VHH binders against q9p7d3. Designs and how they scored, part 30

Target 1, 295 residues: q9p7d3
Amino acid sequence: MSVITQAQEIPTVAANPDFNYEGDPIIIQLCDRDTVFELSRDQLLGLPESILMCLFPRGLLLDYEIQECQLTQRPLIFQTADFDPSLLQYILNYFQMAENRTANDEIALSPPPPSFPGKCGIILLKEDIEFFILPPISPTTNIAIEVSPNDLLKLKQRVAQRLLQQKKIFDCLHLENSTSEGSAEKNLVRMLCYSGFHEDDEWKRRIQEPHRACITSVTLTNLDFSADQGPVSDPEYFPVYHKLLLFWQKPARKCWWDSSTSITYNGIEFATWVRRVWTLELAVLGANTYETAAV
Short names: E, the ipSAE of ESMFold2; O, the ipSAE of OpenDDE; V2, 0.75 times the mean of E and O plus 0.25 times the DockQ between their complexes.

## First folded at step 8 (VHH; framework vhh_7aqx_2)

Design L7 (at its last look DockQ between E and O 0.36; V2 from the best seeds 0.00; counts 0 for: pae E 4.8 > 2)
Fold by OpenDDE, look of step 8:
Structure L7 (fold): chain B 295 residues (1-295), chain A 125 residues (1-125)
Amino acid sequence: as target 1 above (295 residues)
Amino acid sequence: QVQLQESGGGLVQAGGSLRLSCTTSGFRFSDYAFSWFRQAPGEEREFVGAISWSGGSTDYADSVKGRFTISRDNAKNTFYLQMNSLKTEDTAVYYCAASYWEYPDWSTPEEYDYWGQGTQVTVSS
């Protein structure tokens, strides 16, 4: 029985905690499409693993590269994979803001989770949508109706526009259609809402990928268990907390298909198939890979 | 209501075979990965085996590799644990579990969303 471990090799960004960088913080330049981002080593390593995987699908030996750059006196420049710069900017800004708040607020607004004293938790939720347009079948010929490339492009654009207008995060889960109070979807929403999301939250970023029938959306939120019930009064507090911790630097992924979208063009109705992939991850500000191993 | 119900447990002699079934309801069976766990008296619950949502991948604890096989039948909303060459150390309550996520840590109980009530398997010498 061939144990096909579908474990996709998770690209890792390797860092050596013993690497002593004397002097000014090392500035890293990330080249993402036509945009250059500057960030520190710690900022880069502090990004969610799922994002790092998107940026560096082949992995990154960060300390090695830093050392080489120092030896050669060359700027530390990394080329990222294809990633929307606006998304990356949003993520970087968010983390920067969170870092600034943590540094300035000596008073933890909420008691930090016992496991991460003084650290800020950030929840990342990402959606990747791929959509497909299916031509209708002619009732007379039983053959798919031919659609010109130009028309197909227009159809795709229309579908993309509709998807871009769907801003609410949880609408796609069709919770109203669930007959089970204990459905995984409902539980997921409950967990997220308990930890910092709101049921009516919208995607903070939702973009169409260039030249692809793909929509990428991202939202970040701070971990906040005070949003619903206080930790002392809610017996589900710790269970939910522990569940969420499972996603620390271990992104959870879920894929499903949605066929609820149809488009009419020139009097013809086209069915649309939408593949949705959700990625959920908990990132801890200031935590590095080595600290994670200690927990 | 979500339900997972184990069946097929019982008393069997060492060297014998038993087939456990887990029948599910209340969720889309095809979307979930499934696992079997077992708990012997005084012991912690341990991972036995798992099957991916597609059925294309399976994983087993070392203690049961080569003897146990997991399969699924989407049409029946049921997945199975075929246990062959049973040993006395296989005596336990067997639990079926379901995970909504595509790539859970199979051995981590907390990553599963739903659990059965368990079925007793007793292997006599």
Scores: ipSAE 0.540, ipTM 0.795, lowest interface PAE 1.0, mean pLDDT 85
Fold by ESMFold2, look of step 8:
Structure L7 (fold): chain B 295 residues (1-295), chain A 125 residues (1-125)
Amino acid sequence: as target 1 above (295 residues)
Amino acid sequence: QVQLQESGGGLVQAGGSLRLSCTTSGFRFSDYAFSWFRQAPGEEREFVGAISWSGGSTDYADSVKGRFTISRDNAKNTFYLQMNSLKTEDTAVYYCAASYWEYPDWSTPEEYDYWGQGTQVTVSS
């Protein structure tokens, strides 16, 4: 099943602007793999859509649930789908710090231009890896070699360790092998590096999922407007952040196979195939809904 | 140097069938999602259908569901639009498009990186 076949006219976590809550902020609890996270309604609604899709893949009618819990005097607690708590903690902390800066009106070193629809941009880049190990056909027997279940587990763990050590974000794109100077891969890296990434950046979080041949990596970066200083008088110039706005509340996925990794076991070389999925999303803090409607 | 080239357009009787092909070069075909759009005179480009990078997911405009089928052949670097039960309303220039990213909404032309030149499909009664 693919997420692309689903029409997403409604956000994963839906809020109703007709509902008003007086008094202290509504506090909710998320249970994620038996770790409890406390956050406000507004903090939950401010998370990137791609993360909300991971936490609530079947959606959540948040204000309906809040009202039901208040009327029945039940705790406002929700069970998330299976998502790594250390990744969630990293994301929540990052957004809390950014929210604090905008709420306190701290002086920004690189303020957004007037055409940007908010006070702060945060770029989310996420990689999901699933990997596979292919036993070779023996040249002497012409059949696939046998590997015991325990040896398969050891082999998978070694592949996972090797993938975890590949910490540089952009190395998996193999840009040195591109024949096109205007390739989409090179343009992606250029866009991100003009926006606050650096070519040698490493993943801020990179973890192996429990009980799966899967690795998840996340990096959050502040959108940096100072790096893209094209000539303002050029009518053909378009600031790089204009492309990033395509990803605002609209996470996009890039999926591909990478077969450049191999591993040896008992003198035999095993090919590995790595399915990579990148998710890119822009979060905008301090946005006015009327400003977004004018765009 | 990236090129998308449509072929297979032409004149067909209503109720008939055509297969359009889009041959690609200049990028790794298996890394891209693809779509077909069409444009009748005086109208904006209309989404017809899309196929994911793996071929495991497809989406179609309501006006063509059940009649049109999109497929891809990674070995030939080609994707296809099989059009059956054609109607006069299907008359248009058909464009293929490629996207490096898979967005939640396939119907937005601004989200596609590369476009073909278009091929004319004319359905007569």
Scores: ipSAE 0.198, ipTM 0.624, lowest interface PAE 4.8, mean pLDDT 81
ESMFold2 (binder alone), look of step 8: mean pLDDT 80; pTM 0.806

Design L8 (at its last look DockQ between E and O 0.40; V2 from the best seeds 0.00; counts 0 for: pae E 6.2 > 2)
Fold by ESMFold2, look of step 8:
Structure L8 (fold): chain B 295 residues (1-295), chain A 125 residues (1-125)
Amino acid sequence: as target 1 above (295 residues)
Amino acid sequence: QVQLQESGGGLVQAGGSLRLSCTTSGFRFYDYAFSWFRQAPGEEREFVGAISWSGGSTDYADSVKGRFTISRDNAKNTFYLQMNSLKTEDTAVYYCAASYWEYPDYSTPEEYDYWGQGTQVTVSS
């Protein structure tokens, strides 16, 4: 028999899980725009892979950097790529609270089943919006109506405000227009609602990036093992969290264009195209098995 | 209702070429990643190749690399597999599949939400 090997994905922040630090815990400072965040090594490594990709798009060899700082007597400070600090604060606070509950073995209403690979699951759902305003074609010239830069700015501000006010997570999927009960969009919402989401949930954080036609939204929720109330008597029933494990340390993206939004300005209707990217990831805390990675 | 329908299968001699098409309806074609899988009798479904929803990334199984080419035509809602230098080992039912999510590893059948009915490709000596 031949031995087949396949390349494994490399974590964005690479570290040696066997590395043992003598003495006090190492404190890392992340500089994210005008905000400095203090983290332990474990707090940094425990962030979702999708967030680490945003912070360190070229990667970070964490334990190598720690060793270099020790050898050169330099501060342990890293500059992140541009990422909204309020979103990072929300994410860090959420994981800190979850780690505290796990470390204290707090009584929970929904303990994980023995088949789950850890003590706690956290679902990250992130939406990145980029939007565009398309001037209509003039019927007399057959070219796009020209829009002054000032009017375009006003149109963008109105579109951004409307998108920010659309706080319900699942409304953008337009499930009421689906023909199929088994559509992928309906199955996604069903999966998330069986996992701890509610169909009327709102984004926990939703912000416009400064001076850009971009909006970023993040919601974190605890995986609720009791929320999966499928037909348990069905011998072929499969708990939803097993499907969610496809997203464990393997964030997945969904991209689509939405032209259901329009805006009227000076009596003229402008089409608004919205490109949405969702990122879905499962974080597992207290895991018994850790995915290996090459650095 | 979502539909994926393969076409272009048939009998071909070894060394020949064949082009499979997967025509889709019932979803926004542009927003999906697509792959081809194949299955010989008594075997597991085997990854052949995939293309991202943007068309900017492709991946192929080692057994077909250099011989097969995947493409997509967003205007026609159609996904293609061009098979050249066919071998008898390529004989299988070929399936197209669509994924709502784009994963780093396209080769896992469980990642795909929709599947076609399959088309038989037979390569004779």
Scores: ipSAE 0.064, ipTM 0.544, lowest interface PAE 6.2, mean pLDDT 79
Fold by OpenDDE, look of step 8:
Structure L8 (fold): chain B 295 residues (1-295), chain A 125 residues (1-125)
Amino acid sequence: as target 1 above (295 residues)
Amino acid sequence: QVQLQESGGGLVQAGGSLRLSCTTSGFRFYDYAFSWFRQAPGEEREFVGAISWSGGSTDYADSVKGRFTISRDNAKNTFYLQMNSLKTEDTAVYYCAASYWEYPDYSTPEEYDYWGQGTQVTVSS
């Protein structure tokens, strides 16, 4: 029985720690759609793996490219895959801000998590939505009602608008419908809230993808276990902390369908199917992939 | 309430077969990946095998590969561990586990959200 390891080859950004880049920081130009971003090698490598996968689905041999650039004296320019520039800007800004805080607050009053002394943890939560409009079936003919392309476009726009108005992160999990206090969804929310999220948190970015029935949303937060009982007083502190660490450079994904959305157009009710994909990842500032082996 | 309940354990002679069942309730069975773990006396809990949420893929520890098979029945909210050619070293408490996430590291216990209470399997010489 051929173990079809559906292991989607996770594209990796290859870096060689032995590369000595003496001098000024190497500036990388990322071309993302019509926008050019400038960032350092460390900034690029510090991005969440899930984002890097989106930007470079084929992988990136960063150090090789840098070496070639130095040899040829050509600018270091990378073309990214299709990714919303506003999302990327948000992510880059957030990481930059976090880096600045860590550099300035060497006197962080609260001891960093024991596993990452002096490092800042950032939690990435991303949602990808793909939605489908189902034509109603005529009760008389048992055939799907024909919808013109123009009308379909309008319908899609209406659905997109509704989804864009859904700002709260956790509403889509329908926790009120959960039959048990120990549901995975509830546990997920608890873990996230314990780690720095709030129950009423909203997506910091939520955008419609161009020319697609897709919505992409992203929220970043700093890892913070101080919100509730201190680590010593909470028996669940370490278990939750360790669980979260599982997401370090290993994004967790969850896909589910949501059929709770319907729209009415010209007196006709259309059912909408929404596929939701969540990605959760922990990124640590200043942590090189090689340091993970030491933990 | 979320429940995972193992059944089918017992005493069996070496070379024999046993089928364990894990019956679940309180969550959407279809959405979860499932695994079996085992713990022998004085030993750490070890991964036995897993089945993906779709049932399209399975993974097994090297020690049980070729002898054990995992399957799932969505209609019954139950998944199974078929154990063939049992050995004395297979003696352990067997636990079933469920993971909410897609494509978890199956060998990492911390990635599982729910666990059964375990069922004793004893293989006699």
Scores: ipSAE 0.575, ipTM 0.809, lowest interface PAE 0.9, mean pLDDT 85
ESMFold2 (binder alone), look of step 8: mean pLDDT 79; pTM 0.808

## First folded at step 9 (VHH)

Design M1 (framework vhh_7aqx_2; at its last look DockQ between E and O 0.58; V2 from the best seeds 0.00; counts 0 for: pae E 4.7 > 2)
Fold by OpenDDE, look of step 9:
Structure M1 (fold): chain B 295 residues (1-295), chain A 125 residues (1-125)
Amino acid sequence: as target 1 above (295 residues)
Amino acid sequence: QVQLQESGGGLVQAGGSLRLSCTTSGFRFDDYAFSWFRQAPGEEREFVGAISWEGGSTDYADSVKGRFTISRDNAKNTFYLQMNSLKTEDTAVYYCAASYWEYPDYSLPEEYDYWGQGTQVTVSS
C-alpha cells in the first residue's frame, strides 16, 4: 500500500473459540464517543474502508473478550471508536436500508453492468474540512494584528457556521470559474452525476468536530448509471463507469485549498484558508471475495 | 490538449546519475498527483514512484528506494525523477503519469488519467 494514503488493513474480528455460537451472528457493541451502537460483525466489516479507517485508525482490536449478551444470548464484542455518532448512524441506516432493498431485489442494478461484482453499489462521498484564520497585517507596521484567544475562538465559530450553511456538495468547486469543459472539477462533477449524484445535491450530514476547526460531511448514494443527468449516449459514459470501479474498496482522496472565504469581525477582515479533503469510495453489496479478484 | 512530456533520458554508466523531467500542459498541474513508471524490454510496466498533491509524501518501489527521488515544481508544471546509483537493471523506458485522485496504491496503472510517451534510459555496465 502506498505510504501516501496511509491506508491500513483492518483485521477480521474472530470469534472466541471457547464459545459455540453456531448460526448466531456475533454482535459488536461499538462505543462511539458517547453513543453505543449494536451491529453485527458482518455489518461492521461491510462498511466502507474509509469509514472503518476513521472508526479504527489502528485497526480492529484482535484481543477482545467475547461476552454473552444478556439480552440476546449472543456473543458480544466490545469496541471503541471516535467518530461522530450522527454520521455513523446515517451510514449504518443507509447500508441497512440498501441491504434490505437488495434482498428484495428492489434496487438491483438493471441491467447490471458487465462484470459488476454485486447487486448494488453505494457511493460514499466524504469531505473533511480544516480551516485556518489568518490575522490581517497592519499596513502601517507590517505586523500581524494581535487577536485574543477569545476572539479567535469566536472567529472560528463564525467561520464554522458559515461552512455548515454551505450545504451543496459541488458549490465549493466553483465550476463557474472553469475556463474549459475539460477541467478536472467539471470532470469530477460529471463523473459523480453519471454515477448517481445530482448537480444540486446537498450533504446529507455536515457537522463540526468537537473542539476543532474541522467540519466533516458525508453523503451516500446508490450507484445509478441510469440517472437522468445526461444522455446515456455520452461517449464518456463507459469511461466513467470504469473509473468509478477503481474506487471499490479503495478510497481515493482529493485535496485542495480554498481561499474564497473571508470573515469580517469588528470591522476587520480576516482571511480564511480552508483545506478540503474529499474521500470517494464505492461499496458493493452482494459481492464476495472471489468476485473481487476477478475484477 | 493534455500533454505529458518526458525528457532527460539517455545513456549512462552504472553507478551514474540521471534526472528525468516530466513537463505537463493542458491541465491544472496543482490538482494532480504524479508518478513514474518504467518498462523494460519484454517486461511489464512497473511502478517506480509517486509524489502526492502537496508534495510532502512520496512512495517508491522497493527496487529504487533510497536511490531515486521524486520532486515537483508547481511553478514550472514539471515533476522530476532523480535517479542515483543507477544499475543495469534500471534500463527501461520511463513514463510519467498524472492522477487527479490520490489512491491507496499508486502502483496500479489503471488509476492514472494521463500518461507521457516515455523516455529511454539505458544503463551500461
Scores: ipSAE 0.554, ipTM 0.824, lowest interface PAE 0.9, mean pLDDT 83
Fold by ESMFold2, look of step 9:
Structure M1 (fold): chain B 295 residues (1-295), chain A 125 residues (1-125)
Amino acid sequence: as target 1 above (295 residues)
Amino acid sequence: QVQLQESGGGLVQAGGSLRLSCTTSGFRFDDYAFSWFRQAPGEEREFVGAISWEGGSTDYADSVKGRFTISRDNAKNTFYLQMNSLKTEDTAVYYCAASYWEYPDYSLPEEYDYWGQGTQVTVSS
């Protein structure tokens, strides 16, 4: 006789997949800044893990809270960490539309093969930029030049404006024809383009966080199983979606610094450093379970 | 093009120390996360430890924690495994690996894009 053991990790929002809540649907209210979002339990648990980490960086014991709400007649309301409400709305709308297509058994643009563990895949790509402005060193005092708060604000606004206008997703990778075929950046772009991205895609949402030197960008796209034809002459070709399954509920990060550049403001040259973090995650709709697949 | 080459393996007595090096070429070293794996004959490839592309975050398998130290030298495009207090159970072929993504769980070999050829480490009683 065989015993099947699952490898399990503790997700950001902890819930028991075996719980069956009887009665009326459970409605959860998320307070994100001044915006309230209403979700079902399944809608919340269906969000990408990387987004749940942004909303609940300390975690959430969801089923415990639901049971306490039912026993105590408390409203089921949670305050999220700071996350831009327009980004959350975009993500929620995207998943709602995908759920509607799946529930109606509509023909997908590229239906999944039987080996895919669900009815459709959604790829999340997110960019988090943090930028830094370094005042020059005074040649007289050997100490950084003082910058007034008002001047620093104006300088940050100019840098942010420049970065916001870089709308094409892949331009920040600076690929050229001479770039090695084995480069990480070429492999990344190739993988995404064989998954449903296009070389000239722009970020669907790109926003500057208020009161911060940070820019957040998000794109969701459908996993396109027909985009990966492989070389016609290679019968051993391994389709890209198999590698994308490594990202299923397991967001991965790519982090790098862009080379420093300078910006001139009121005749003074300031060095500017840009740190970029990409997060890649696969969401699978219509999977047998929301827990991580066995290792 | 891309190449990872381990060195520093050999025979050492139990309780001794050994330092492995992984020299890289054909990619921008600073943009990668690195790990060490090992494989004893007839066994699965086992995670040893990893270091982030930032160099500040390390993770180790429980079997080597406190005895092994991972570091990187971006100027030399080289990644190191310092092994102290070696045990006979540490006998294996050691592999270095590189990934352009930082995964939350470094222990899966499928997450790595490039691998070295391996270097033998033998710990005698």
Scores: ipSAE 0.200, ipTM 0.633, lowest interface PAE 4.7, mean pLDDT 80
ESMFold2 (binder alone), look of step 9: mean pLDDT 79; pTM 0.812

Design M2 (framework vhh_7aqx_2; at its last look DockQ between E and O 0.50; V2 from the best seeds 0.00; counts 0 for: pae E 5.4 > 2)
Fold by OpenDDE, look of step 9:
Structure M2 (fold): chain B 295 residues (1-295), chain A 125 residues (1-125)
Amino acid sequence: as target 1 above (295 residues)
Amino acid sequence: QVQLQESGGGLVQAGGSLRLSCTTSGFRFDDYAFSWFRQAPGEEREFVGAISWSGGSTDYADSVKGRFTISRDNAKNTFYLQMNSLKTEDTAVYYCAASYWEYPDYSLPEEYDYWGQGTQVTVSS
């Protein structure tokens, strides 16, 4: 993995060799902040790499104690994470739903792209926002105006609220711009729309991180090439597929600054700088582990 | 119009140093990751190195690691390839490239959105 992305491989949690699980699934009790999730080992490992990195920035613990669940009489592993529970729940539910549909052959790639390693693809788009408020400079003294901590907190909350109200995924890309930069952004949107997004899609989850000037948003969609709003005859159609495959278990990031947000408080205008980080990843369900190594 | 223009190439003796520049226009420089590639005659284009959006991370091919350094100057919309301890095998056309995304693997030319025209670097024995 490239040092640039700082993506680290998360070690696979190995079963304790001292325990014979007789083929029963290992259950993981994940304490995520104040919420406990129960999921199978396979469910956990099936999550997008980018999410796993958020849950376990230091990797999965290999030296875990396996306890017997009193209720299920199944092996239980305890893990801790610091990720918004509502986001995690959304992700888990989505994957579970997708798995169920795939198992019942209700969901299939249409049309099935050549050499796709699985039966179903899920695209994860995540946004991490960090925003900063800059105090105005006094025109008289040429010194930044002092803002009290309390006022700063209020300002941050106001900015956060504004950002939380921005629900459309692609609005922040300012697609109305005719510049070359706009072109790249348009291409991004096009790519995503060809893959299953819609131009007017909204973040399925958007939350403010506790006690931080940060907002995290997540949306999942099924890989669906039929959902494109563009002409199917677009010569860039096939290239989009190939590009998406590059994101399989290899999250890509896009970072940029957005200075379009300002806030007025008590008659004073504050400049706001918003750093946006998008993470894009393709997850594949039903992929044979052996075939994945060949791609 | 998007433009990437390489400069600084030329003839240098083995063991010498050269600094390549890639000047960009037509897009927001601050939002892109940048890479250098090179292609020797009769060979495939190969990855040389990359620098992240923030400039906080760099990646280099093993063949140039420790000898080459990539940096960026956002104020000038320019990024650089400092080449030290040059070898004859470093002789190639060097290309600069821009990526809208930060990829896990920057070595794939297909991942890049924009390319320069290239600049010749010749290292003599």
Scores: ipSAE 0.184, ipTM 0.606, lowest interface PAE 1.6, mean pLDDT 83
Fold by ESMFold2, look of step 9:
Structure M2 (fold): chain B 295 residues (1-295), chain A 125 residues (1-125)
Amino acid sequence: as target 1 above (295 residues)
Amino acid sequence: QVQLQESGGGLVQAGGSLRLSCTTSGFRFDDYAFSWFRQAPGEEREFVGAISWSGGSTDYADSVKGRFTISRDNAKNTFYLQMNSLKTEDTAVYYCAASYWEYPDYSLPEEYDYWGQGTQVTVSS
């Protein structure tokens, strides 16, 4: 078996997990749009790196801020970047439940494989959609047809509704049209389904951003290798959880354009373009950023 | 069927130039990041350079930076490595590789889903 070694990257939220603040628990307030979230230092540090990058794209020196807050007696409050609060609530609740289970030493239904770097794993899959509606070029004026703000809003709402109704996670990969059994798309779905997903899974959260032509979807799933019989892949055999370890603390993204479609409005045909970005990350509970996997 | 095929290898004198091609089939070329690796006898595969799926971001190993250039041609489903100012230590089998994901670190061979069979580059003194 090969051993996977990771180089240490600079975490988005910098903190030493061995720091132990004496006294009453440290309560952190995050201001996310109009919503305030209260959480502990450990709860913040336990969030997936991809989510922390969304919340703090310029980073956060957490222990420094805590120490300065205690010395200066200012509130420990951070303004996050623009991230939907309902998605943050879903993620926080999911990790709180998982942390309670690990803290109580309950036996998980799906123990991790040997040499896993923690007590349990959580897979985050996130989709960010941007869509665009292009008015046609008038052949008589050689300029784009003007669309009123109200008509554009209606067009955006219709496109968004169609996209929101596409609830199955894997349908956008169009696997039924792939002829190759070794395609990366099929291998991705195979990897996720061996790790706790089901091929017919729907997004746990799928929302349209207010006043934007954007849709964000998130699903969290417990890592479960109970059916781990992953394929042997070229150029070398790579078991499913070893492939997933590449996503530990190093979220990866996949970006692509869907096929162009059109929508007719008031007798005019508008082209629509959909750009998708997937982010995949493995979160490990009961470990920190200084541990390494030995597999 | 997914295929990556390198071509353009051969014998070249030190200080010379060579252009490698990686022709792909069986997947949507535009959706993949691509990388060149090389392997000298008795050594592990070494990262040479990578290009993002959009073609807007490139990264190179320090040993080849400034001498090698990576590019892609979507119309031909082909990924290129232009090697200039070649040195004898550049002698190796060169492999192209494709990754479905953009990882933060392109240098790990485990991150790549598809590999070519390799093409020999020999740089004589």
Scores: ipSAE 0.142, ipTM 0.603, lowest interface PAE 5.4, mean pLDDT 78
ESMFold2 (binder alone), look of step 9: mean pLDDT 81; pTM 0.819

